# VHH binders against q9fdx1, part 27

Target 1, 300 residues: q9fdx1
Amino acid sequence: MEEDGSDWGGLAPEILINIISRLTIQELWTGPMFVQKSWLTVCRDPYLWSIFDLEPWFDSYPESTHLWSPEFEQKVDLMLRSVVDWSEGGLTKIRVRHCSDHALSYAADRCPNLQVLAIRSSPNVTDASMTKIAFRCRSLKELDISYCHEISHDTLVMIGRNCPNLRILKRNLMDWSSRHIGSVPTEYLDACPQDGDTEADAIGKHMINLEHLEIQFSRLSVKGLASICEGCPKLEYLDLFGCVHLSSRDITSNVSRLKWLKEVKKPDVYVPRSGDVAQTERYGHWRLYDERFDIQAMRI
Key: E = the ipSAE of ESMFold2; O = the ipSAE of OpenDDE; V2 = 0.75 times the mean of E and O plus 0.25 times the DockQ between their complexes.

## First folded at step 15 (VHH)

Design T5 (framework vhh_6fv0_2; at its last look DockQ between E and O 0.06; V2 from the best seeds 0.00; counts 0 for: pae E 16.5 > 2, SAP .685 > .668, placed apart)
Fold by OpenDDE, look of step 15:
Structure T5 (fold): chain B 300 residues (1-300), chain A 125 residues (1-125)
Amino acid sequence: as target 1 above (300 residues)
Amino acid sequence: QVQLQESGGGLVQPGGSLRLSCAASGFTFDYYYMYWVRQAPEKGLEWVSTISDSGGDTYYADSVKGRFTVSRDNAKNTLYLQMNSLKPEDAAQYYCARETWELFWQGTPYGMDSRGQGTQVTVSS
């Protein structure tokens, strides 16, 4: 039975565009782009590339150490750069993971109308490329730089100064929670040296129009929280989950200043202010909690 | 059928140079990104270099950056790897491969398929 290879080569361009526009990013990259020249041309139409969103795929895919490999990063960079080229400056939303300065700098130079940038879990995105984003993408409304350990408070300052339309900032840090154990390289988990108060000050001083802020597992103190609450009066959503250096009292006293606050996520675990024991081991406390929880679950 | 044939390997002294070639057939060569990878004895597959479909963009592993140059001739369906300043650590079987995005979407570190038999590079004083 000769598989009647349906000769799709004769389809009118208008029909092709309609078909292609209905395809997922995954479908586009696994078939139509490589069928023939006419299909390739249609697949690279700028109209198709105003938005580049890989988050649905990442959400559906289990976390793996492979995603943190240099080879995977390179693939993401290649894809992002290609999309930037095809968009011809019309790209307004980028949602990716595991990209590097190589791709992000490229995008910064060519996407002046960028409004959404989400680059979660990008270990090799640094202040170098993010500074370019700050200066070149001034229409930015949403920024997610969660789990990006090489981005500093200096970048936050630059973003605040140059992106007045920023409304959403996500700057979550990795925790040693069960979700990341085994999938994220341990070295990267340990390398989260962020100064919570310094970042908080940057946010409070320069991001006055923020409506949504996520800073999970930040080590900010009550001073940092005060800076945010004083500097960001329009906050409607504040996520402080995992912020272990904040007491319930600290949170209540400071968030009361936010007149538009609709929701606040509080830390589940509060470190008792006992004495200066510099708990140097970022994750030692969570190990104790997991052990206690397991013991209690076994007693019922 | 996709076919790739590597050539140009051999024995070279440290500091020497080699030029590898990869002849491609069975697919539209200029539609695909191409890769070089290498495998040393008792080691895993290591990515070496990538070149875009048009040849306009090139990428290199840190270990070979500044020493190796990837290029392609789309008219000849041929991929090249110029290797300069070769080190003993560069000794390996070298393979060319076509980019396959199917593997990317499966979460694998390598999106390459249809590699050839490879060509052996030996670096010895």
Scores: ipSAE 0.431, ipTM 0.713, lowest interface PAE 1.1, mean pLDDT 85
Fold by ESMFold2, look of step 15:
Structure T5 (fold): chain B 300 residues (1-300), chain A 125 residues (1-125)
Amino acid sequence: as target 1 above (300 residues)
Amino acid sequence: QVQLQESGGGLVQPGGSLRLSCAASGFTFDYYYMYWVRQAPEKGLEWVSTISDSGGDTYYADSVKGRFTVSRDNAKNTLYLQMNSLKPEDAAQYYCARETWELFWQGTPYGMDSRGQGTQVTVSS
C-alpha cells in the first residue's frame, strides 16, 4: 500500500464529485483520469463522497447494448462499492444505472443516512436488496426504480412502511411498443410488470407523505388511480404519461380532490389498435367527438 | 475467450511505411476501445495509440503523433495502425490490446486486460 502525500481535502467536495460525474468512458480510460489514476486513490476524506451521481455521464452516453452486459454491471458495482467504502457511512445520495443486488446490499449495510437512491434500468436489482434498503436506510426521501423490472410491489410496501420521509417516487416502465427495441434485451422487455393496480394500491396504502409520483406507462386502471389519489393527499406532481388505461375524464375527476396538485402529465390522447386507420376514415368525425367518448374504449 | 492476432510487421527502411493489423475474436469487438502498445528490447511497455469503440475518437503518444494513424473496421473485427515516416526509435514488438472495465485506479496499465502475441517492426538503421 502506497501513500501519495497529496492533500485533496482542500478541494470542495462538490467540485470533486462533479468531476467524476462529468467523466465519460472515453475520458476515464484514455485521457487525464488514466494518467491521473492516483488522484482518485488519495481522495479518501469521507466528506468528499457524500454524493455519488453518474446520471450526467449516462445522460451524455449513447444507448448501447453493452450497457446491459454483465461486464458493465460489474464495473458499476465495483465503483459503487468503492464509493461506499470511501464514504465511511456518509453517503446520502446514489444515482446510477445498471447496478445489481450485490452493490446495493453492500450499500444498505453501510449507508444508514441514505436520502436519495436512483437505480434506473437495473435488471439485476430485486426485492432482496430493496428490502435491506427499506429496513436500513430509513431516511430515504427519493426513490427512483424506473425500469427495474425484477422489483415488485413488495418493495413499494416495504419502502412505504419503513421510510416515512419518502416524498419522491419514480417507477416509470418502458413502452417497448412505441420505442425502438434495438439496444434493450427482449427478455428484459418481456419481464415488464403488468399489474399496475397492485403497485398503485401499495403506493396509496403506504406512502401518505408522497409529493411527487412518476408512473409512466403503468397499466393501472381508474381503480389504481383512485387508490393513489385517496392515499396520497400531499401530491404536487403526478406523471401519468403513457398510462393508456386512464381516460382524461377519470383523471380529472380523481385528481381534482388533491389540494396541493400543481401538475399532472396525462397519457396520450389516443393510442389506437393496429389497423384502425381504415375505421378512422370510415367514421369521418371520430376525433371531433373524442371529448364525448372514453378514449380507452377504442382499445381492445 | 478473447483472442487478438497482430500482423503486418517487417523490415523497413528509415522513412518507410508499414500497416499493422489486429484480428479480434471471442468478444463483441465494437463495444470496446482498442489500444496499440509497443515494447523495444530491454525496455518497458509503451502506449502508442487508442481508438474509441466507434472509431470516432483517436489518441496518440507524442512520439508518434502526426506519423501514425489508428483505425478500425468493426464489420471485420479488425484494428489497424498505419505507420508512416518510420524511425529507428519505432523498432519494437507491437501489440494490440482491448480495454478493461476494471476501475483504473486498481492498477492495470492503460486500462487493458490482454494483448496478442505481437508483430515485430524493424527499421534497418
Scores: ipSAE 0.000, ipTM 0.127, lowest interface PAE 16.5, mean pLDDT 74
ESMFold2 (binder alone), look of step 15: mean pLDDT 79; pTM 0.795

Design T6 (framework vhh_7nfr_2; at its last look DockQ between E and O 0.02; V2 from the best seeds 0.00; counts 0 for: pae E 12.4 > 2, grease 25 > 24.2, SAP .675 > .668, placed apart)
Fold by ESMFold2, look of step 15:
Structure T6 (fold): chain B 300 residues (1-300), chain A 125 residues (1-125)
Amino acid sequence: as target 1 above (300 residues)
Amino acid sequence: QVQLQESGGGLVQPGGSLRLSCAASGSTFDYYYMYWVRQAPGEGREWVSTISDSGGDTYYADSVKGRFTIARDNVKNTLYLLMDSLKSDDTAVYYCARFTWEEFWQGTPYGMDTWGQGTQVTVSS
């Protein structure tokens, strides 16, 4: 298991770390890991695996139905489990998509110093693994559970109660009013949670230290927004894009008391509500309407 | 089901050139990263070179940079190693192998398999 495939002799560990940091994830695993025994030891060093971040990879490649397959999910799960093992408890940041309860539960049991967890578009992550995250990963500062439709408000309650350092929450939902051209399975779009006020209430009651909140396409009403604004006085950033049940007056009246608010993204009245409405902007090259620029931002 | 067969080795003088080939059968060759590994007499295996599935990205050990060129022909399912300016230190059995994430996730060290039998390269004065 410790087979040395290369001998580069005399290469300092700091130089080895620089070389590794310049390689893509795939080349790191296929290329110079066979240099020499000291190089291989550096590649297995838990410090090298303090961060596992696949978002640049996902951002570089288009969405496809293959990414939603069980086979792809198993690949992501196995990669995450391997990094958890190599980190020996030192993993502090995880940013992936399409993982499951299996890998997340494994990480929760072994990574108590986790500070960032982003698991966007993970249809097989539920409250079960997230409850373990809440109880075991109490240093959590950032959570992104966007497009995780099997996670309920119960996770928000448990995270709020157990993770006092949480400053950033992203809980964006898919645009329920428009269908995408086959990039996301329609069954998953149909499962989108509809209980926006219940989630907003959980956030407002339990996340007093929150500074950054994204809840795009939430179906919350003004009651839910009021709960958030009353319960999260430290908010600096609030993203309400696609929250179609909020008026500009609802937003202005509720956010005016947030003393640290620097930016609010409002529901965009110019985004098409159906395929035949007038469209002054060219959205044909956009896959998700939540990427549209907000033409009105508020700074306090 | 992948079967690999290396060829093209032989005896050469220092400064000489050789072209190694690795023929693959029974698989979709053009979906895999491929690499060359060598093993000198009495030594462990040493990574030599890696090429991406499309052939667009190539990587080399420092000991062979500028002298060796890895290439592939996905129509013929063949991997190549073009070796120039050969030195006595290049004497080894050369193996081709494929790397798969499946093997890596199953716990196979380095994700390499050595289905090939190897081809001997000897560089002597």
Scores: ipSAE 0.000, ipTM 0.174, lowest interface PAE 12.4, mean pLDDT 73
Fold by OpenDDE, look of step 15:
Structure T6 (fold): chain B 300 residues (1-300), chain A 125 residues (1-125)
Amino acid sequence: as target 1 above (300 residues)
Amino acid sequence: QVQLQESGGGLVQPGGSLRLSCAASGSTFDYYYMYWVRQAPGEGREWVSTISDSGGDTYYADSVKGRFTIARDNVKNTLYLLMDSLKSDDTAVYYCARFTWEEFWQGTPYGMDTWGQGTQVTVSS
């Protein structure tokens, strides 16, 4: 049975464009680009690359250690750089994970109209590339730098100063308990060097137009929260999940200043203000709670 | 199916140079990023270098940066690796590989397919 390989080679370019425009990113990269030169040319048309969003794929793909490998990072970087080239400056949205400074700097130099940047779980994105983003992508409206441990408060300052249209900031830190255990390298989980209050101050001082803020598992204190609430009067959504150094009272007293607040996510567990024992171990406290929860669940 | 054939390996003294070649079959060589990887005895595969489809971009592992040069001839469907200042730690079987986006979406670590038999590089005094 001669597999009638339908010779698609004779399709008019207009037909090809219509077909290709209906394909997902995944579909584009798994077939049509490699059929023939004419197809490749059509697939690289700038009109197809105003938005680069890999989040649907990442959401459907289970968390794995291989995603944190240098090899995978390189693949993401190569893809991002290719898309940047094909977009010819028309790229407005980037949603990726596990990219590095190499790709992000490249994008910063070539995507002046970028409005959305989501680079969650990018361990090798640093202040170097993010500073470039701040200066080159001034139309930025949405920024997600969750689980990026090499980005500091200095970047937040630069973003605040240079991106006046920023409305959404996501700066979540990794949780020890739920989604990342076993899939994220332990060294990375432990290496969260972020100063919650310093970052909070940067946000409060420089991001006055924020409407949506996520800072899950931040170690910010009541002082940091006060800075945010005073500096970001337009906040409608505030996610403080996992912020264990904030009490319910602290949250209530400070968020009351936000006139437009529609939703606040509160920490599930509050660290009792007992004495100054700076429990330096980020995850030691949570281990105790998990053990208690397991014990209670067994008693019912 | 695209076939890759590596050549140019051999025995060389420390500080010496080698030129590896990879001949690719098929007409779509210029559509793909190409890779060199190596595997030392008892070790896993290590990425060495990558070159873009057009040859405009090159990438190197830290261990070989400044010593190795990746190049390609899309007319000849050939990938090259120029290796200078070779060290004992460079001893490995070197493989040429084609980067495939399909492998990327399938979740494979390297996103590479169709490497050849490899070519042995031995750096020994």
Scores: ipSAE 0.023, ipTM 0.476, lowest interface PAE 4.9, mean pLDDT 81
ESMFold2 (binder alone), look of step 15: mean pLDDT 76; pTM 0.759

## First folded at step 17 (VHH; framework vhh_6fv0_2)

Design U1 (at its last look DockQ between E and O 0.09; V2 from the best seeds 0.00; counts 0 for: pae E 18.8 > 2, grease 24.22 > 24.2, placed apart)
Fold by ESMFold2, look of step 17:
Structure U1 (fold): chain B 300 residues (1-300), chain A 125 residues (1-125)
Amino acid sequence: as target 1 above (300 residues)
Amino acid sequence: QVQLQESGGGLVQPGGSLRLSCAASGFEFDYYYMYWVRQAPEKGLEWVSTIDDSGGDTYYADSVKGRFTVSRDNAKNTLYLQMNSLKPEDAAQYYCARETWEEFWQGTPYGMDVRGQGTQVTVSS
């Protein structure tokens, strides 16, 4: 019983690596790294750190005020910096929330082979670190900067110019009704970018190879949509949920030229309401709206 | 020592009301989100309600919306659940929980720290 599990430090290193490589990041950081020094050596093996993905933990964790604290941000930054060091330049995928410019700039300098960067809800990431990412991580194929309201269209320009392999962009914005969840600071919600056409223009001008685009709750007009559709002919997936200034007709007339398009999530005319978006039902009725639209007709 | 103690349960007829209390000590209560969860016999824990740290925002499971009201008194370090129009399906052991953010990896699913013995709600037809 205890004998079966308590002497993990006596195992051959290659057996330990095999066991540890099957653990989630959460399981790894709660157990093996603190058992014995031999486990610490194995847990720092660069092979284990080609991917750093905290999204499973965040997906299972309810929104709360402490996630937006400087203390939590510093914990995420510290973990990311440690993983960057342990990866020895081999890190290819980062998926976190609530990191900052400090950790991201550190990663940009040291992870030239980065292919995936997802940093949802990171209020202290700005164009400064993202410009470094664009310049130094030119193999980037997927970027998720959803809910990063201090990132501007300048990042979209720099990424588009410097990362020709980019195929997936997620730039979802929070709607004003999420203020009533209570976990998200009001000043952060107030900083939400509202000039969707400037961001749409940057995407359309610089991201010709884009296949998947999410810009939920963007305030782009039909002019911004036209720029995207003209500039991104390879789009297969387009998520316009919550884009209140676009009609179904605007979408149909512009996406008709996108011959590879397989799915469009259309806006519905939504009047934001207090408390109508909750953590447990966050997208329940919005998923019902998705089922009510004939997405098949948009595949062309 | 962080302590949570539930009280106020009992036996009630369908359509009746109960008010649950959760006394908190050993931590800065007004800095934490609080939850109510319940467990019927031979079932898993079910989320019931959430209240933010100030009491300004409240959230409810669909099964209890309009019938239950969560509140808190931060001066008394006490969480409340007013339960009206009780149904047989509401019969369960009720627990309060504090949100966790003391350790990055310590949390359960949804980050709820259930510590008390709970209080039994029984609804007899």
Scores: ipSAE 0.000, ipTM 0.113, lowest interface PAE 18.8, mean pLDDT 76
Fold by OpenDDE, look of step 17:
Structure U1 (fold): chain B 300 residues (1-300), chain A 125 residues (1-125)
Amino acid sequence: as target 1 above (300 residues)
Amino acid sequence: QVQLQESGGGLVQPGGSLRLSCAASGFEFDYYYMYWVRQAPEKGLEWVSTIDDSGGDTYYADSVKGRFTVSRDNAKNTLYLQMNSLKPEDAAQYYCARETWEEFWQGTPYGMDVRGQGTQVTVSS
């Protein structure tokens, strides 16, 4: 960076805040924060830190092994903790990935007004920190704990009991078959929660105000689905993609109870129950071909 | 000018101990997180430890956890790495580095924009 001699140090803090408020998180962390101490101070103004959202960056960045490294996790933790400090309790939205209990517990103690928490792909977030979130962040409206394998149904119960305003829950699990092989540690994949019905019961019993639920690749049974449909009457969106233990009939029969349901994503693969021989429901990929390929013509 | 100078490396037997130091100058030391990284022969850079600005929070790679301790003296502008129970696999050039976030945003490891010349640690029987 050629030290262009322009002494930007003379700008009024108010002007700097205005300028900085227009920058992305990435731009802030790669530029103004490191110009000089006075600029750093301005960058730490609580006004700038009501929302901490790294999802746009994560969405733009390809999955890699590095993202699952302890070093990367540590950096996310440091960044989150810093933002929590700077926000002075004013933080309302946190969207990150690959954080740990260390940062999340820290946030839980200091962000009473938190409304949105997304912590996707955080292998070292456990019930320890999430329980704190449940008790201390009671204004929570949106929770994304997808691919967090160390969070149990007990935490879901605590969230349900303590966060009455929860409207959105994303609890997607990793697909064991395809997408994450090579980038995600095998040990983490193996730690995938298997008790889908227990989680479903927790959701149905304690999250009555849910409008949006994602539970991709859950191993819940028809019993679990029934619990959700009975307990969450306000559901507008339900994502059951990858729920292989549910049949089309199971889904149809249970979701019919949901009066406000606008969209349901169904599994692409169904495990045939003994006796449902006939519903060779076409693999989702064949639906794309249904419009173009007269299946009758291919029955040679 | 920002400068970091590592010292304290040397030859030690397996199971031995070393204490590395890093003298910092040219910047407000107490404002930055500091890192230790190491590079073994024919290997890439490996993150070893991080310490926050106050010294209150410390992080370690799994490979050194329980054996290494990072600390700092902000009054002396000095970073330390106490290395106990040294193993042959700990042999490397050790570098002190100031906090940088470029590597984070680039999705690459170990963007050491500000680092010293390093100090050599050799572990041999």
Scores: ipSAE 0.428, ipTM 0.700, lowest interface PAE 1.0, mean pLDDT 85
ESMFold2 (binder alone), look of step 17: mean pLDDT 83; pTM 0.844

Design U2 (at its last look DockQ between E and O 0.05; V2 from the best seeds 0.00; counts 0 for: pae E 16.8 > 2, placed apart)
Fold by OpenDDE, look of step 17:
Structure U2 (fold): chain B 300 residues (1-300), chain A 125 residues (1-125)
Amino acid sequence: as target 1 above (300 residues)
Amino acid sequence: QVQLQESGGGLVQPGGSLRLSCAASGFTFDYNYMYWVRQAPEKGLEWVSTIDDSGGDTYYADSVKGRFTVSRDNAKNTLYLQMNSLKPEDAAQYYCARETWEEFWQGTPYGMDVRGQGTQVTVSS
């Protein structure tokens, strides 16, 4: 007996809002929102839509080719646009994946108080929408544009110039090797940005207040790292995982300039400079090297 | 009871046009997103187009973009698909459906919980 949602029709809107506020996004979008028009109206109360966070759902959902389909992207876009409308400008946090310029531009025009934007794995987010974000969302504190290959260093410059409160930047790139094979379209993997130093320069020159930076699998050189370390003196967290063009020495020498640095994630694989065919032995060898280096530093 | 009834299919020559209709009943049509899907012989279900509740936003598969136009008349509870420049590859059974978002949260590409009988489109010279 599908309990006829009709019995809830008599609840005061305030009570209903209270009940609805306790529901997950999934529950809202699979139930009450689509029962009847009156319920939809309540579900669209701006109070409910100051934060739009799909990350918990994405974290629980396995990677699949479906997530990278145009159909899925369209659904994300529709959902985001709806939330933007319902929020009536009160949206402060957006965490989604696989959205496009269509939705992001829409959000940029209507969310002046946006503080957090995470749009990981959005192939069709480009400089076009991100530039709008930079100009219209000047209160931005956190930006995650990991695995967004159509965002260029120019956008980073614009973000830096227009978002002075930016404290967290995540600009991770996809690992070409093992983790994404089969789930991510090959064409997208091949489109991975290669201009690591240019991006690093943009960050160092324009994002002076950064406290948290993730640039996994960047191809930045020691020059790029130097730019970041010089330009971002407030860095507390730096993730350089997968940055194969950086040596341990390069990292140590440059991060020493960061007085507030609490944690640095180092690459697990270093490209041997031309001469040493060092057998890329996996994870085990670098633990030994770090242990040896720590021991030598203590003996001085 | 939610009911959808597709119509307007038929035989057309390559380059021809058809207009599909979908009559909806049993739910509030004007606040639901609607979409078209098609199934060709020996192929899986393929998404064709989605339209928002007001008709202001429309989305299309790349395969039909520029040729197909989705629209709706909320006063008549009717969804439309104008198909121009039809190709043999467009031949399929076409279905309309209401977006329930259940498929989204389940991570499944197509959840046609409620669909009509469909309408057959044949493209042949």
Scores: ipSAE 0.367, ipTM 0.664, lowest interface PAE 1.1, mean pLDDT 84
Fold by ESMFold2, look of step 17:
Structure U2 (fold): chain B 300 residues (1-300), chain A 125 residues (1-125)
Amino acid sequence: as target 1 above (300 residues)
Amino acid sequence: QVQLQESGGGLVQPGGSLRLSCAASGFTFDYNYMYWVRQAPEKGLEWVSTIDDSGGDTYYADSVKGRFTVSRDNAKNTLYLQMNSLKPEDAAQYYCARETWEEFWQGTPYGMDVRGQGTQVTVSS
């Protein structure tokens, strides 16, 4: 009765937590924290920060050179560091892009119960911080290091040896073909790892409990695929899109032993056509292309 | 001193066309990515299109792909949006924005610097 029913700043903390917990990260940072002091206190409650997920924001954000700037990286690092502090050891899931070794090392020291780490497109994350994650965050169940071109196979070995609960690994590489996306700097594209078989071998030797693997645009050969299929018998999902060195025969012969496999994404590669190939087309239908690619994708 | 001035809005019939302009001053226009965003009444800002610094690469929201074309004239410090096949759902206040490094949590949404008053596009039934 002493409280104003129309005064949102006077709401009980439990009610505020319920409202705030349904907000996206952007909504949380741009609104409730700055309405009143009571909202600011509630927004820093450790319960709200068991999960820090920026992917919905990144999914809706337009492509921009700004996202690849050191300034933006520093802002992501500062946000992650703040959330680590506010979580008071309770952070279990991190999904961000464009962070660095600084923020991850800080999180590794303070978040021993981390179960999910996704750091897509983080060019300044290296094996240094990932080694700390492997040794200190041993409950890890899901790792997404897609487009992190300064991370090597050493991280895969260390994670496999130290994180026995790992079930999901995403290690997609940038599309190096003519269909790459957006404002990604050429220097970043040039840093793309080229030795897919070494990474595949690390996965096959150390990640026996893996159920879901994505390695889009890896340059692995059939040797690397064999190592994965032999070493990861529990695989239910395997994404090989863009793995141009694998044929359908390579895939069929190796995945047939995976008795739990529910889905495999084949390396469907777009083959551009131009007028300069007219002499090749004069010999009629090139049936060799039908055998190398999905026939329906190659039909006129 | 940074200024962005939108113009070219108006009332059109469904299926009609408009060309928006954005006059820029007070910054190095030809070194910046530029954006078009729009805001319908009582809605948040919606991203429409992006164009790189030279005009070589363009990007569009799914809702406008194939109907809208962004372009720029770096000699005139001017950004354009050609809008064809307009629909009632395109009715909004349209703003241009420059790429910025300012804090996105300081009220600048998504690294975009919106400074102008915008230009109204109305599509009558």
Scores: ipSAE 0.000, ipTM 0.167, lowest interface PAE 16.8, mean pLDDT 75
ESMFold2 (binder alone), look of step 17: mean pLDDT 82; pTM 0.829

